# Designs tried in a protein design chat: VHH binders against NADH-quinone oxidoreductase subunit I 1 (nuoI1). Part 9

Target 1, 152 residues: NADH-quinone oxidoreductase subunit I 1 (nuoI1), of Koribacter versatilis (q1is57)
Amino acid sequence: MSIAPLLRKVFLIDLIKGLSITFKYQAPKDCQTEQYPQERPVITDRFRGQPMMKLGENGETLCIGCNLCALACPENLIAMKSDRDPVTKKKVMVTYVYDVSRCMFCGLCEEACPTQSLKLGTGYEMALYSREGMVLDRKVLEHRTAPEPYEK

## First folded at step 4 (VHH)

Design b20 (from k8b with S57T D62E K65Q D105S; framework vhh_8k46_1)
Fold by ESMFold2-Fast, scan of step 4:
Structure b20 (fold): chain B 152 residues (1-152), chain A 122 residues (1-122)
Amino acid sequence: as target 1 above (152 residues)
Amino acid sequence: AVQLQASGGGFVQPGGSLRLSCAASGFTFDDYAMGWFRQAPGKEREFVSAIDWSGGTTYYAESVQGRFTISRDNSKNTVYLQMNSLRAEDTATYYCAAGEYSLFSSYEYDYWGQGTQVTVSS
């Protein structure tokens, strides 16, 4: 009984399984169906994370208006408008709105942000329990604090 | 001057329909999110519906979901609220509002209309 041919056979099967999983994951239409949003209930936790926008050391906006966070959100909760700065010709965010009433706290929008300006965390500074605290606008997002336990 | 003129209110029987219109002037309409709010006598103002600057995203209060439809026409600087299957509890003064940053919170809206009365009764 030779061990080397058996190990090659076992490892080959594992490699084929790994490649099969990778191929399925890389097919975007296999990850999404037209009926998926109807079949998955939206769950809002009582102690969900709160979105915020971090500012730079000088208080400057870090958001570059790329819209990647809005595209990543499965519930389409983010609306933003951007324009080009007439001096620098760089794209800058003008308008930003985040609807937290249907937020599933999945973190996909935070993961998609290339400048890491959009963050989800835990904060209870009188924002969640306001009668109108279910939708957060740019001004609220930029001026709220959400401490993150592992950010350093 | 900036102005928002709400219209289309009136008297309607339960199960009836009304279409509210809000005509905007004095600002770049397609740069603003638009919202509808209502206030019944003796109650605080409540959110009804909102639409973003592009018209691609709409929000509705749970009490009106499936019955009301918000839309906008940027060429006419007008936002609409189509109200179907009206109930007695929908009786209120309806206000339109415009905000650069706001979709839902009334404290963040920059401009407000004069309001239009909707009365649902038999």
Scores: ipSAE 0.000, ipTM 0.126, lowest interface PAE 15.0, mean pLDDT 64

Design b21 (from k8b with S54H S57T D105H; framework vhh_8k46_1)
Fold by ESMFold2-Fast, scan of step 4:
Structure b21 (fold): chain B 152 residues (1-152), chain A 122 residues (1-122)
Amino acid sequence: as target 1 above (152 residues)
Amino acid sequence: AVQLQASGGGFVQPGGSLRLSCAASGFTFDDYAMGWFRQAPGKEREFVSAIDWHGGTTYYADSVKGRFTISRDNSKNTVYLQMNSLRAEDTATYYCAAGEYSLFHSYEYDYWGQGTQVTVSS
């Protein structure tokens, strides 16, 4: 049996539905007074976002205070101080400061981190935490001061 | 008193191997990062390799990466530098150093050994 007329009719309905969707997205009128002047930034895979420090499942700091990330940075943007834990007698990071304003996003600090604690983010998620000229301290890097949920 | 004693140097042909040892005493060894530096006649002291206080992270100069391996034994207060595929350009006096925080520049290290001479020649 020939189903060509039915396929033509189904195709026409799908075409109309597709045009409806396209028309809807070509003329965005929703929330114009609130969102019209703001655009989503176009992020390429070459762009690296704000540096961050990952935490363990229990919120523990993964940084071991080795200073290798600071030494790897060609722009000398990282200042870290470590102290000895009075219980375990192992070195732990106490303070960490990252000057993001001159960061070249080369990834050398990330490659130097043995615990994979320090990461350079990509995409949209990190842009909200960093502002131009901002110096990022330990709490900002670990997202402890930001209200957004931490997902490992 | 703090002491760092480097040993294991000598004369080798190109392509040969040597293992340098640095025995440390007089400080809490497992709280310190250890580094190896070398100095050829007429040149400044240059960084070779470093290992952090727990031994989990190593850092190498590009000139030695893939040929040299740094390791440490905290139970013996000793750091090692395994040197493979030696070249004439590796000829230098090799020094071990201990630093609490910084690993790259010689001025950032707190304690230094007397050095051991490595000569690679045909």
Scores: ipSAE 0.000, ipTM 0.109, lowest interface PAE 15.4, mean pLDDT 66

Design b22 (from k8b with W53Y S57T D105S; framework vhh_8k46_1)
Fold by ESMFold2-Fast, scan of step 4:
Structure b22 (fold): chain B 152 residues (1-152), chain A 122 residues (1-122)
Amino acid sequence: as target 1 above (152 residues)
Amino acid sequence: AVQLQASGGGFVQPGGSLRLSCAASGFTFDDYAMGWFRQAPGKEREFVSAIDYSGGTTYYADSVKGRFTISRDNSKNTVYLQMNSLRAEDTATYYCAAGEYSLFSSYEYDYWGQGTQVTVSS
């Protein structure tokens, strides 16, 4: 098919929208009917290990662009671009993308980070399931540094 | 041409040891992080271990931590995986991989080697 790549992209977006709508309507019903005594393995109420990037005390980026977190991820969910600072000649992270939609929250990327800038929390993010794509960029990761169980 | 040649695989009994090596050519080895992955029949590739360009930082999957040791020799363009206290569940084809993280990274490793089979059985 001449449009097979386009169809794959359209199909994925449509699937994500359908999933988000299903989840959205399911949560209010659980609250109304008090089904909490039952274990619900199909629907995860919380994301354990929400990814975030710590900043230094002065708000500086602690990530040194080593790509070790991407190498440690068994699902290959992390992509970053680094460049050399012309003044310090050190590698600096320019872009960072984390696809949380397939994240297993195994903690390998956190263990791989030599500067402890990438951290997985043990709290939760209810709204994540309703977001399309669930791809977190550098700005999102750096500004969500709240401790568990709350984000802000 | 870029080549990664893995070797050292074979048959070993439970509790035994084996050392894998991966010889690299066709790229600037000192600029690349190296990793080991494994794949058992019917399963996806699993991360095993990684080492940075300098050899100063190493990473291990929880399933192998304390038993496996990754090391590299930049003068020989070779990365090694020392496997101790082997278990039947370690049976898999082991692959070495190289990733250039100094300029740009991707969702996948840049270069992959041929597999070497490790079978742990009594």
Scores: ipSAE 0.000, ipTM 0.107, lowest interface PAE 15.9, mean pLDDT 65

Design b23 (from k8b with D52E S57T D105S; framework vhh_8k46_1)
Fold by ESMFold2-Fast, scan of step 4:
Structure b23 (fold): chain B 152 residues (1-152), chain A 122 residues (1-122)
Amino acid sequence: as target 1 above (152 residues)
Amino acid sequence: AVQLQASGGGFVQPGGSLRLSCAASGFTFDDYAMGWFRQAPGKEREFVSAIEWSGGTTYYADSVKGRFTISRDNSKNTVYLQMNSLRAEDTATYYCAAGEYSLFSSYEYDYWGQGTQVTVSS
């Protein structure tokens, strides 16, 4: 039995997908992601943004559960729980809690991170004063920072 | 009510393959890490594999690394364990579990399924 009509139908769908990708006529987002120069103006420091946790190329966590960021924080805003991998015997982060409401945005926790996982982002101004406390857990930190695996 | 329903176990010959599934309900699946544990007759429950809440990082026991693959489908509230190149020592009841604060320690997992039996023999 020939499957030519089915093959034509899947070709039509593939052509629609390929045409959408190739021409990028109307993508809902990512219109200004590319910039000609790679230089960033970092001469003047501004308010540090909301803390974020970077993920690796495959979405894997980069945090090794060392607790150095918590120890570096002068306001004791970071609490971390780690579990030990039975194969590698290395610690891996399970939970992470960051109380950003009292954060001074000093950058000491970012400087202490040996894997460069924890970053103070540039996409958000200092949390608008909250005495009620604003606490970010691991899922919030990784979701806001997590890059979906990009084609390379 | 929280429920974890494991399925896909059965009888298989050495070198064969099985795919286990664990369907979850009654809790926010996307907020939990999922793990597979096994218990052979007369032995304690041991860690097999774990996958983080997002599916981005997976972990395996040394005895199964390279043979087993864990994955999850958050849209279906299901976690899977693909078991390849099965050996007689893989014979056990396999349990799926959900945990918020642990990846490896069975004691710290919050919810457990009833288990599915896997028997590898020739």
Scores: ipSAE 0.018, ipTM 0.455, lowest interface PAE 7.0, mean pLDDT 72

Design b24 (from k8b with G55S S57T D105S; framework vhh_8k46_1)
Fold by ESMFold2-Fast, scan of step 4:
Structure b24 (fold): chain B 152 residues (1-152), chain A 122 residues (1-122)
Amino acid sequence: as target 1 above (152 residues)
Amino acid sequence: AVQLQASGGGFVQPGGSLRLSCAASGFTFDDYAMGWFRQAPGKEREFVSAIDWSSGTTYYADSVKGRFTISRDNSKNTVYLQMNSLRAEDTATYYCAAGEYSLFSSYEYDYWGQGTQVTVSS
């Protein structure tokens, strides 16, 4: 019985038909997407940004010391200290500590920030800091705003 | 070890100007907020001005706002207080201070300078 060679020939013809249809639909055109499948789509979501604090146009702190980001964090990773301005009677952030080693990158702290000062973005320094045991103080968080957003 | 050296005080006429300097050593200057406080004879120490370590955000007491300007030079580990339109009520010993966790409360500053006398008199 020649069923195995016949099946091979039939599957080869069906494969050729499938490829012919695909080839006819995909006319040779300059493809602007340089990688396929897109490299690390699942990992991109998992590795969405380290925290950083934006500064204003004059380099002023945008954080108003409200503590809402710390209250929103389900892992209690954020600790901040505020002092009260004797003139304006408003709270001012003095110190800020973010423990990123246990961060789930859920974005709740970013959503809670009324001044959009706290952000989780991709423009961060990776070379000197491991995820395990990383604790970021105010200086590091505010300095991360300065690096360009497209490479670390 | 840790040292804050205040300078630039002296005698000045009302309406005059002075520039105070505070040179810091023995700690990581960039990680500290810097403040100026003053104490007149028979008065408690009062807040004058502060500058944050990272953003350079400045804060002023109501009595000096618009007349005094605080600035810092992290490359020289120095903080400055430019005092314009001086009044007799500005006569005091001026102290510079460094604090990691305070801006306004003198009791929460970590390091203090020896002070420099400013006298505004006709």
Scores: ipSAE 0.000, ipTM 0.284, lowest interface PAE 11.2, mean pLDDT 70

Design b25 (from k8b with S57T G99R E100T D105S; framework vhh_8k46_1)
Fold by ESMFold2-Fast, scan of step 4:
Structure b25 (fold): chain B 152 residues (1-152), chain A 122 residues (1-122)
Amino acid sequence: as target 1 above (152 residues)
Amino acid sequence: AVQLQASGGGFVQPGGSLRLSCAASGFTFDDYAMGWFRQAPGKEREFVSAIDWSGGTTYYADSVKGRFTISRDNSKNTVYLQMNSLRAEDTATYYCAARTYSLFSSYEYDYWGQGTQVTVSS
C-alpha cells in the first residue's frame, strides 16, 4: 500500500510551509521600532531594572544629546544638558541625570533612543540602592556594568 | 524674533487626511527638537508627536500611532504632520513647538506656534 510514504511526504511539505509562515510572521519580531508601543504601558511590577548607558565597541559614548528620552518620559525624570562641539559643531551630551525614585520602568525612554545608548538593565542587586544612588549621573549610567566600579 | 507658523488645518470628513506644516524662523532650526501638541475644546493640551534635530527619531502618542507621521525638512526650516484616517476625536487646535537640549522636563518647550484648527466632522 502506497499511502504511508505519501502521507510522510505531505507532512514534510506541511512542516516546511509551517516553518515558512512562522519565519514570515516572526520576521518583524526582531525589528526595534522607533515608535511608542500602540498600547500604553502600565507600571511594570515584576521587573525593576536599573537604567544604564551602553558604550560602543571601542568604549565611545553612543549618546548624541538629542533629548528624545527625556521627551518620552511620562514622569519627567531625565534632565540632559548638551552642547555643540566647537570643532565638529555636532550635539554632544555633557551631563545626564536620571532620577530612578519615580521610574515606572515603562521602557519609553529606551525606545526613544536613536543610538540605543539608554537601556533598562537587569542583574543589579538591591545592595546598590542608596539615597545618592537614586539619582544617576552620566558616569554611573555608563559604568554600571563595569567590573571595577569607579569611586564618585 | 522667533516665529512658528502652523498651517494646513481645515474641515475634513472622518477617514480623511490632512497635512499640517509648521514654518520656523528666528532660531537655528537644526538645533531644536520639534513637537506637535493639540487641544480639544474644553480639554487640556496633549502631546501628539515629536521629532529630533536630525529627523532620525520620532515619538508618537499611542492615540495617533500608525495614523500620523511627523517629519522635518531642515533645508526649509519646516516640520510636518501627516494625519491619516482622521476620527471625530482628532478635532482640536494643533500647535507646533520647539525646544533646546537644556535642563528641562520632557514637556517644557521653549517656543510655541500659533494654532491651526482641525475639525473632523461629517
Scores: ipSAE 0.000, ipTM 0.108, lowest interface PAE 15.5, mean pLDDT 66

Design b26 (from k8b with S57T G99S E100P D105S; framework vhh_8k46_1)
Fold by ESMFold2-Fast, scan of step 4:
Structure b26 (fold): chain B 152 residues (1-152), chain A 122 residues (1-122)
Amino acid sequence: as target 1 above (152 residues)
Amino acid sequence: AVQLQASGGGFVQPGGSLRLSCAASGFTFDDYAMGWFRQAPGKEREFVSAIDWSGGTTYYADSVKGRFTISRDNSKNTVYLQMNSLRAEDTATYYCAASPYSLFSSYEYDYWGQGTQVTVSS
């Protein structure tokens, strides 16, 4: 009866020994797994989560025109037109329109993209003071066109 | 005026190393992706490596993966190419280029430097 605290103490000592071994192997000098030097970008961009489309190593479009990103968007912000390539007879994206003015930056469209072509992020800044009327077409999504200063 | 000044080329023996530098001026360097391309006599211009505006994403041609490392210093408006384990087939004029649009196709790069010659010879 009065031995219950002693048995509990013995079990706690074994637990502590187990934890100390775990921490020893997690220490940088003894660790087999390096801490990942993942830089957390400090995003101060006005339009965080701006959509963009990545191209392949040869500049080819990675988008296969599947329309899954448009179906995943809860605000119906994406309009895609696909057609068949007359040479390859595969479905390819012809037009892509993204209305970012109502975008909730939920990431569902990015997660739905099977080719990792569509990304949400701050890869570039758009010099607009308001999101009203921000409709991004295929050219802007695939090629980040920075607004030019007024040239006088 | 936009200017890209490539430097650091020279003569090395096979297995040697060189570090190329490209100093940029006349544009907002931090908004531009930077790439290195090379062209040997009688051959087409070949993609070597590219780095995005932040330095967080890098791309390499299969022929140079594991041997070359691209990096940039946005405070100095400079991009670098560290070339290790050089081979005779790496002999070419190396060009740096800048694009506000994309990292990939050479057709998407707007500004080009004058080039720096690298010669690997036994």
Scores: ipSAE 0.000, ipTM 0.104, lowest interface PAE 15.8, mean pLDDT 65

Design b27 (from k8b with S57T E100Y Y101T D105S; framework vhh_8k46_1)
Fold by ESMFold2-Fast, scan of step 4:
Structure b27 (fold): chain B 152 residues (1-152), chain A 122 residues (1-122)
Amino acid sequence: as target 1 above (152 residues)
Amino acid sequence: AVQLQASGGGFVQPGGSLRLSCAASGFTFDDYAMGWFRQAPGKEREFVSAIDWSGGTTYYADSVKGRFTISRDNSKNTVYLQMNSLRAEDTATYYCAAGYTSLFSSYEYDYWGQGTQVTVSS
């Protein structure tokens, strides 16, 4: 049972790294968001952007399944399932779900993403996503990074 | 040909339970998300629940959260909807659907099954 305490300690170090990134942007009086340092007004249209997943040069998923974005979300809107690739032994994202119906567009999930794969798009409106329920899964999030806004 | 066959509906009293099944054939089941939608007499079709291709992520309409459970068995090409604590407002024809995404919108689903009627009445 010495393995579980050790893994928890190692995990805590990794969590601290992610939290340090989040804290860096939340640092008091340190331009934590360029427009509203040490202020809460996130009511401006600058946060009208919708969540999207950036893909790599070859169309590969940049998300490594670390779950830091889900932990950073104050409304618990993100659900992610990750699994270990049997050949590379690396953690990969299998499923990803973002419920935008209660999203307050605070940007904390984007700031927490270490691979910069999750983005809140600038200028994209809620109308580009499903009006009913507004739940975005992996395919929709990856598709929304494409320039074409059409519902084909 | 693609086929989705829903079954398990029937008459039940308030507070009762039913389990719906949807048997799929004619496509690679493991590549598709599955959803359940319902349509009450005289009303629009509404989202009930969805499950992604792996079964790792599930979604529920607020009206059914805590009462309904969606699951899938990829080895049997079947998706299930366990309905507990049924209410009169749950009376509807329930449809299963297959799509590449687990979105709430019915237009995101490529294949639809025939409905199975669920009637909750004392």
Scores: ipSAE 0.000, ipTM 0.105, lowest interface PAE 16.5, mean pLDDT 65

Design b28 (from k8b with S57T F104W D105S Y107S; framework vhh_8k46_1)
Fold by ESMFold2-Fast, scan of step 4:
Structure b28 (fold): chain B 152 residues (1-152), chain A 122 residues (1-122)
Amino acid sequence: as target 1 above (152 residues)
Amino acid sequence: AVQLQASGGGFVQPGGSLRLSCAASGFTFDDYAMGWFRQAPGKEREFVSAIDWSGGTTYYADSVKGRFTISRDNSKNTVYLQMNSLRAEDTATYYCAAGEYSLWSSSEYDYWGQGTQVTVSS
């Protein structure tokens, strides 16, 4: 009987449309918009710049070589290498590579750093999100020195 | 071609001073960390000192700390090791090495010089 399946299909479409209307009523956008601006500041803290690494009082690295920032990165953009200090015998970071070409600026690596040595800078240059092929090593991260542009 | 030429070695009396130089060519010196290693007859190669690409960070082995000073002159592509209050135990062949970052492990250095002999004897 080909009529009963056709009638059931028509009824299912109507039920789906009914559920869609109910869902729109259940989560009103106007009410959510009203609450968020009043409860939280309008200025977003999500404007991030290029990553950088803080140095200590003597210009020494604050990074303890724990690799937690690399483990926290969902895109695996961070590669760290550590070695043992010949005096203290403690491991310290000696190389650091950050691939910003695929960076989502999510801040997970910054949150994972126990010494707060790794920072994502703040800035109003949204064009920074679209920069491709940029890889920052320890030298650039600690001194924030851009490579010299080639003259063409 | 990359070349590291160590010089300044020789014979010196205990308590004396000596200045070693390592002249680098064939690479961008300012992008490389420089290290000094030594090897005494019948012993393994040991770390002495290292300096980063900027000259801002230096490392020293406990046996030389306070007596030796590493420095670099990026305009001359040269790294120096000032050795003061020399002891008989400092007798060794001294090697300079270059690596992309400041490291005290010999396996992490990319380029090595031929070495210069330092003998401390009375």
Scores: ipSAE 0.000, ipTM 0.137, lowest interface PAE 13.7, mean pLDDT 65

Design b29 (from k8b with S57T L103Y D105S Y107S; framework vhh_8k46_1)
Fold by ESMFold2-Fast, scan of step 4:
Structure b29 (fold): chain B 152 residues (1-152), chain A 122 residues (1-122)
Amino acid sequence: as target 1 above (152 residues)
Amino acid sequence: AVQLQASGGGFVQPGGSLRLSCAASGFTFDDYAMGWFRQAPGKEREFVSAIDWSGGTTYYADSVKGRFTISRDNSKNTVYLQMNSLRAEDTATYYCAAGEYSYFSSSEYDYWGQGTQVTVSS
């Protein structure tokens, strides 16, 4: 018999139902005009993968120890040491380490290499050598340029 | 038979120093990278340091960088860990490991030593 409980019940139910319908249909339209990427956009059209070092035709290193790749790396993942060859008196790379755990695969180190010795490979090689927490030393980087493409 | 024998652990006061040694036998030592890992009471095994096959490339955990130095002597088939400015947090059993490549993950190493206990307490 009282009007107040009836008005409260009708008003609250109708208001809540109206708001639920409004939120249900308004939210999807906002999401269509301000698209958050559902997929990762390819900022570059080139895929960069696991790092490796190219060797010469008789297995010699092509790296001249210039450290340009380390300076180009935005995450400071590359450390190298060079020494002089006592026979040729040229500076040669003795040690090389590449921390792939934080590698963004941006290709800046590959582009900085003047001898084209440092390359970024493909996804298959990442499954074998580019593991989280792995430090790639000279031996593993140069081994990945071996002429045998399949290892059992 | 492959064997890695770690030694040099002991009791030391904070700020002290210890030198750990790991003697290797049964494999071509100069073809293997060596790592040091530690396991504190109630914690998981953690990376400490690694050295490549030549001794030219070394890696350190941030917690030990500047205090610890890894080195190797391929003529003696031995890897060393010089630990300076020791802290209570360095108390752990220290293990040496051998693998083809330097890794931060203990699961990637092929051979392991028995371990040597280091206790830093006043």
Scores: ipSAE 0.000, ipTM 0.123, lowest interface PAE 15.9, mean pLDDT 67

Design b3 (from k8b with S57N E100R D105S; framework vhh_8k46_1)
Fold by ESMFold2-Fast, scan of step 4:
Formats: sequence, structure tokens, C-alpha cells
Structure b3 (fold): chain B 152 residues (1-152), chain A 122 residues (1-122)
Amino acid sequence: as target 1 above (152 residues)
Amino acid sequence: AVQLQASGGGFVQPGGSLRLSCAASGFTFDDYAMGWFRQAPGKEREFVSAIDWSGGNTYYADSVKGRFTISRDNSKNTVYLQMNSLRAEDTATYYCAAGRYSLFSSYEYDYWGQGTQVTVSS
């Protein structure tokens, strides 16, 4: 009936609105005065570039032809052939083929390589486009440069 | 000189079989993946089948899966394509190719043969 009780109800609603705004800006995750926003992963840190084979300081092949990277790959993308050098009696890689078209960039092949020859690079400029049927041979892989800095 | 000589094509009735052969010379056969591609009149060249350097991994286009079988003999420098249950839509010139960069894209293969004609008709 009276205007005074209605004005009190309006005042209470305004107070609730004010508190709502205050609570939104006092959220623990987004504190404006004492906390920084939570860091988000950057795409370049998570994205793996094209596979590559590192060479030794004298340009020698580091791959020993053990086939562990092929066995570790869940998509069965890697095929290699190795043979023994008749002079040194050491196992050497003769051919290497990597089908990148179905690569999941999981890093399991890189982790399986005992000589750390096989690497998956990082970097936006080296991003692979979705290219069906692309297969990288030994010469292509060995001529790639690892992005700098690249660390596990 | 690099040479890829495809053979074994001819006329066959629907439901019949043919075996294509591709004899390679002039390069280290064991270092190359081998592929078969076909081109029908009025159509683009399409992938048919591929086999890696060892013969351990084979790949097929969906249109030929279960009907065609690719194999290789590295001692004879030859790749084969066994074609079973042939259909009129399989009529094309079949090309063999050798490559190290891509198994499926015809543009990435290094060496090509002159082709052999397969005609499936009653």
C-alpha cells in the first residue's frame, strides 16, 4: 500500500546487484590486484612439426637401424631396412620411410629412439598441412634442421 | 637410364582376372616404394595400389580393396598387380611408378612407366 516499503525493496535489489558485481570481480582465479591470470598453453609448445633425423657433428647418420621407432608407432607409419656393413660389421640403416599423413604427433617414436636421431620439431612455421599420402624418405628427413630452441 | 616397363594388360570380360607386371631397371629397386596408378578416358589419374621398399606394407584405393593384390620381387626388380573380379569401371591405362617421397600422390613419384591398357568389356 505505501511507497516507503516499495522503495526499501528496490534499495535491497540494488544492494544485491552491487554485491553480484563485486563477487564477479573478486573471483579467486581472476583477482585484479594480487593474482595474475592463469597461464594457458601456447599452441607452438604443444604442436609438433615435421619429423626429422638429426645427424652427428661430422654429418654421420645417428640411426642404428633398430626398428624401435616403427614398433612404438601406434599408426604403423614407419618402415625401415637395415643391413650389416661388411667392413665394420655394424648394423646400418639402408632405407627409411615415414608416412606423415596419419601422424598423431604423439612423440612415441621420438622417445623410442635410443640414439635420439628421430625428432618431432616444434614451431608454427613448420606446421604440417593435412596432406594425404605424404611419405618422407631418409634423405628428406636427414636434411631438415631442428627448430631452435627445441627441448623435451 | 631409368626404365619402368609395364606389361600384362589386355581384354578381359567382367569378373575375369589379369596380372600386371612392372620390370624396373636403372636404379636401386630396393630403395624405392612402387605404386600403380590408372587413368580412364576422360578422367584424372588416380591411385590404385602401393607397396613399400620391403613388401611388408601394402596400400589400396577403396575401389579396389579386396579385389587387387600388389606384390614385389626385389631379386627380379619387378612389381606385380593381381587384379581379380574385374569390373567395367576398372578399364584404364595402368601405370607403374617408383618413388621415395609419397605413396599416394602421383605428383610426388620420381619415375614412371609408359603404361599398359586394361579393357574390361563383354
Scores: ipSAE 0.000, ipTM 0.126, lowest interface PAE 15.1, mean pLDDT 65

Design b30 (from k8b with S57T L103F F104L D105S; framework vhh_8k46_1)
Fold by ESMFold2-Fast, scan of step 4:
Structure b30 (fold): chain B 152 residues (1-152), chain A 122 residues (1-122)
Amino acid sequence: as target 1 above (152 residues)
Amino acid sequence: AVQLQASGGGFVQPGGSLRLSCAASGFTFDDYAMGWFRQAPGKEREFVSAIDWSGGTTYYADSVKGRFTISRDNSKNTVYLQMNSLRAEDTATYYCAAGEYSFLSSYEYDYWGQGTQVTVSS
């Protein structure tokens, strides 16, 4: 009992810190600016379709392994595994799986991505998947493209 | 403890059929994706098939597509591989695996069974 009042006070401070972290990720001021460092084709986000992962101009992965997209998905369709890079000590996405067979195309996962790496595509989908093969792994997601910006 | 017990392997003539089973215990089966992999003598382990935690989505290697069918029964904690129209090239030790996040690479699975031998020959 002599510790209970102190623990309640500490708990309240920790709760406030937790809320401040939530606010930080809801207002991504530390994310990339709307201005890209080089000219990049713009894809219209209002045309929602199959998911894809945007890469940088040098083919680098933009995903930071934060799992926010998986937490935002109401159907729990996204499974991601991340690990720490032994050199940079930053989290790096190792695996990514998106089950499109149950996708509602609501865009919540896209809106939750702080690095804008996950996008719902503009309908550029080659009919390469059977109904049994509607799971998209990291490689498939990172190599999908929108038709008009990338047809040349 | 986590256990995956693969069974159902054996000898079969070309064109025959076998059904493999993998019984899982020691983890929440319906939270895990399940996969089948095979390894032929002198070859690396190759992907065969995978099924998501719900059973709603499946994936097959091109070499087995149309011949093999993966399924799961979450009430029995078991995954199955129905193998039809077997060929000599299908001769291998077949392994079942469980993974929380991934389907396609053997690297990405967390738990593995001991394997069951399938031999397709006369």
Scores: ipSAE 0.000, ipTM 0.108, lowest interface PAE 15.7, mean pLDDT 65

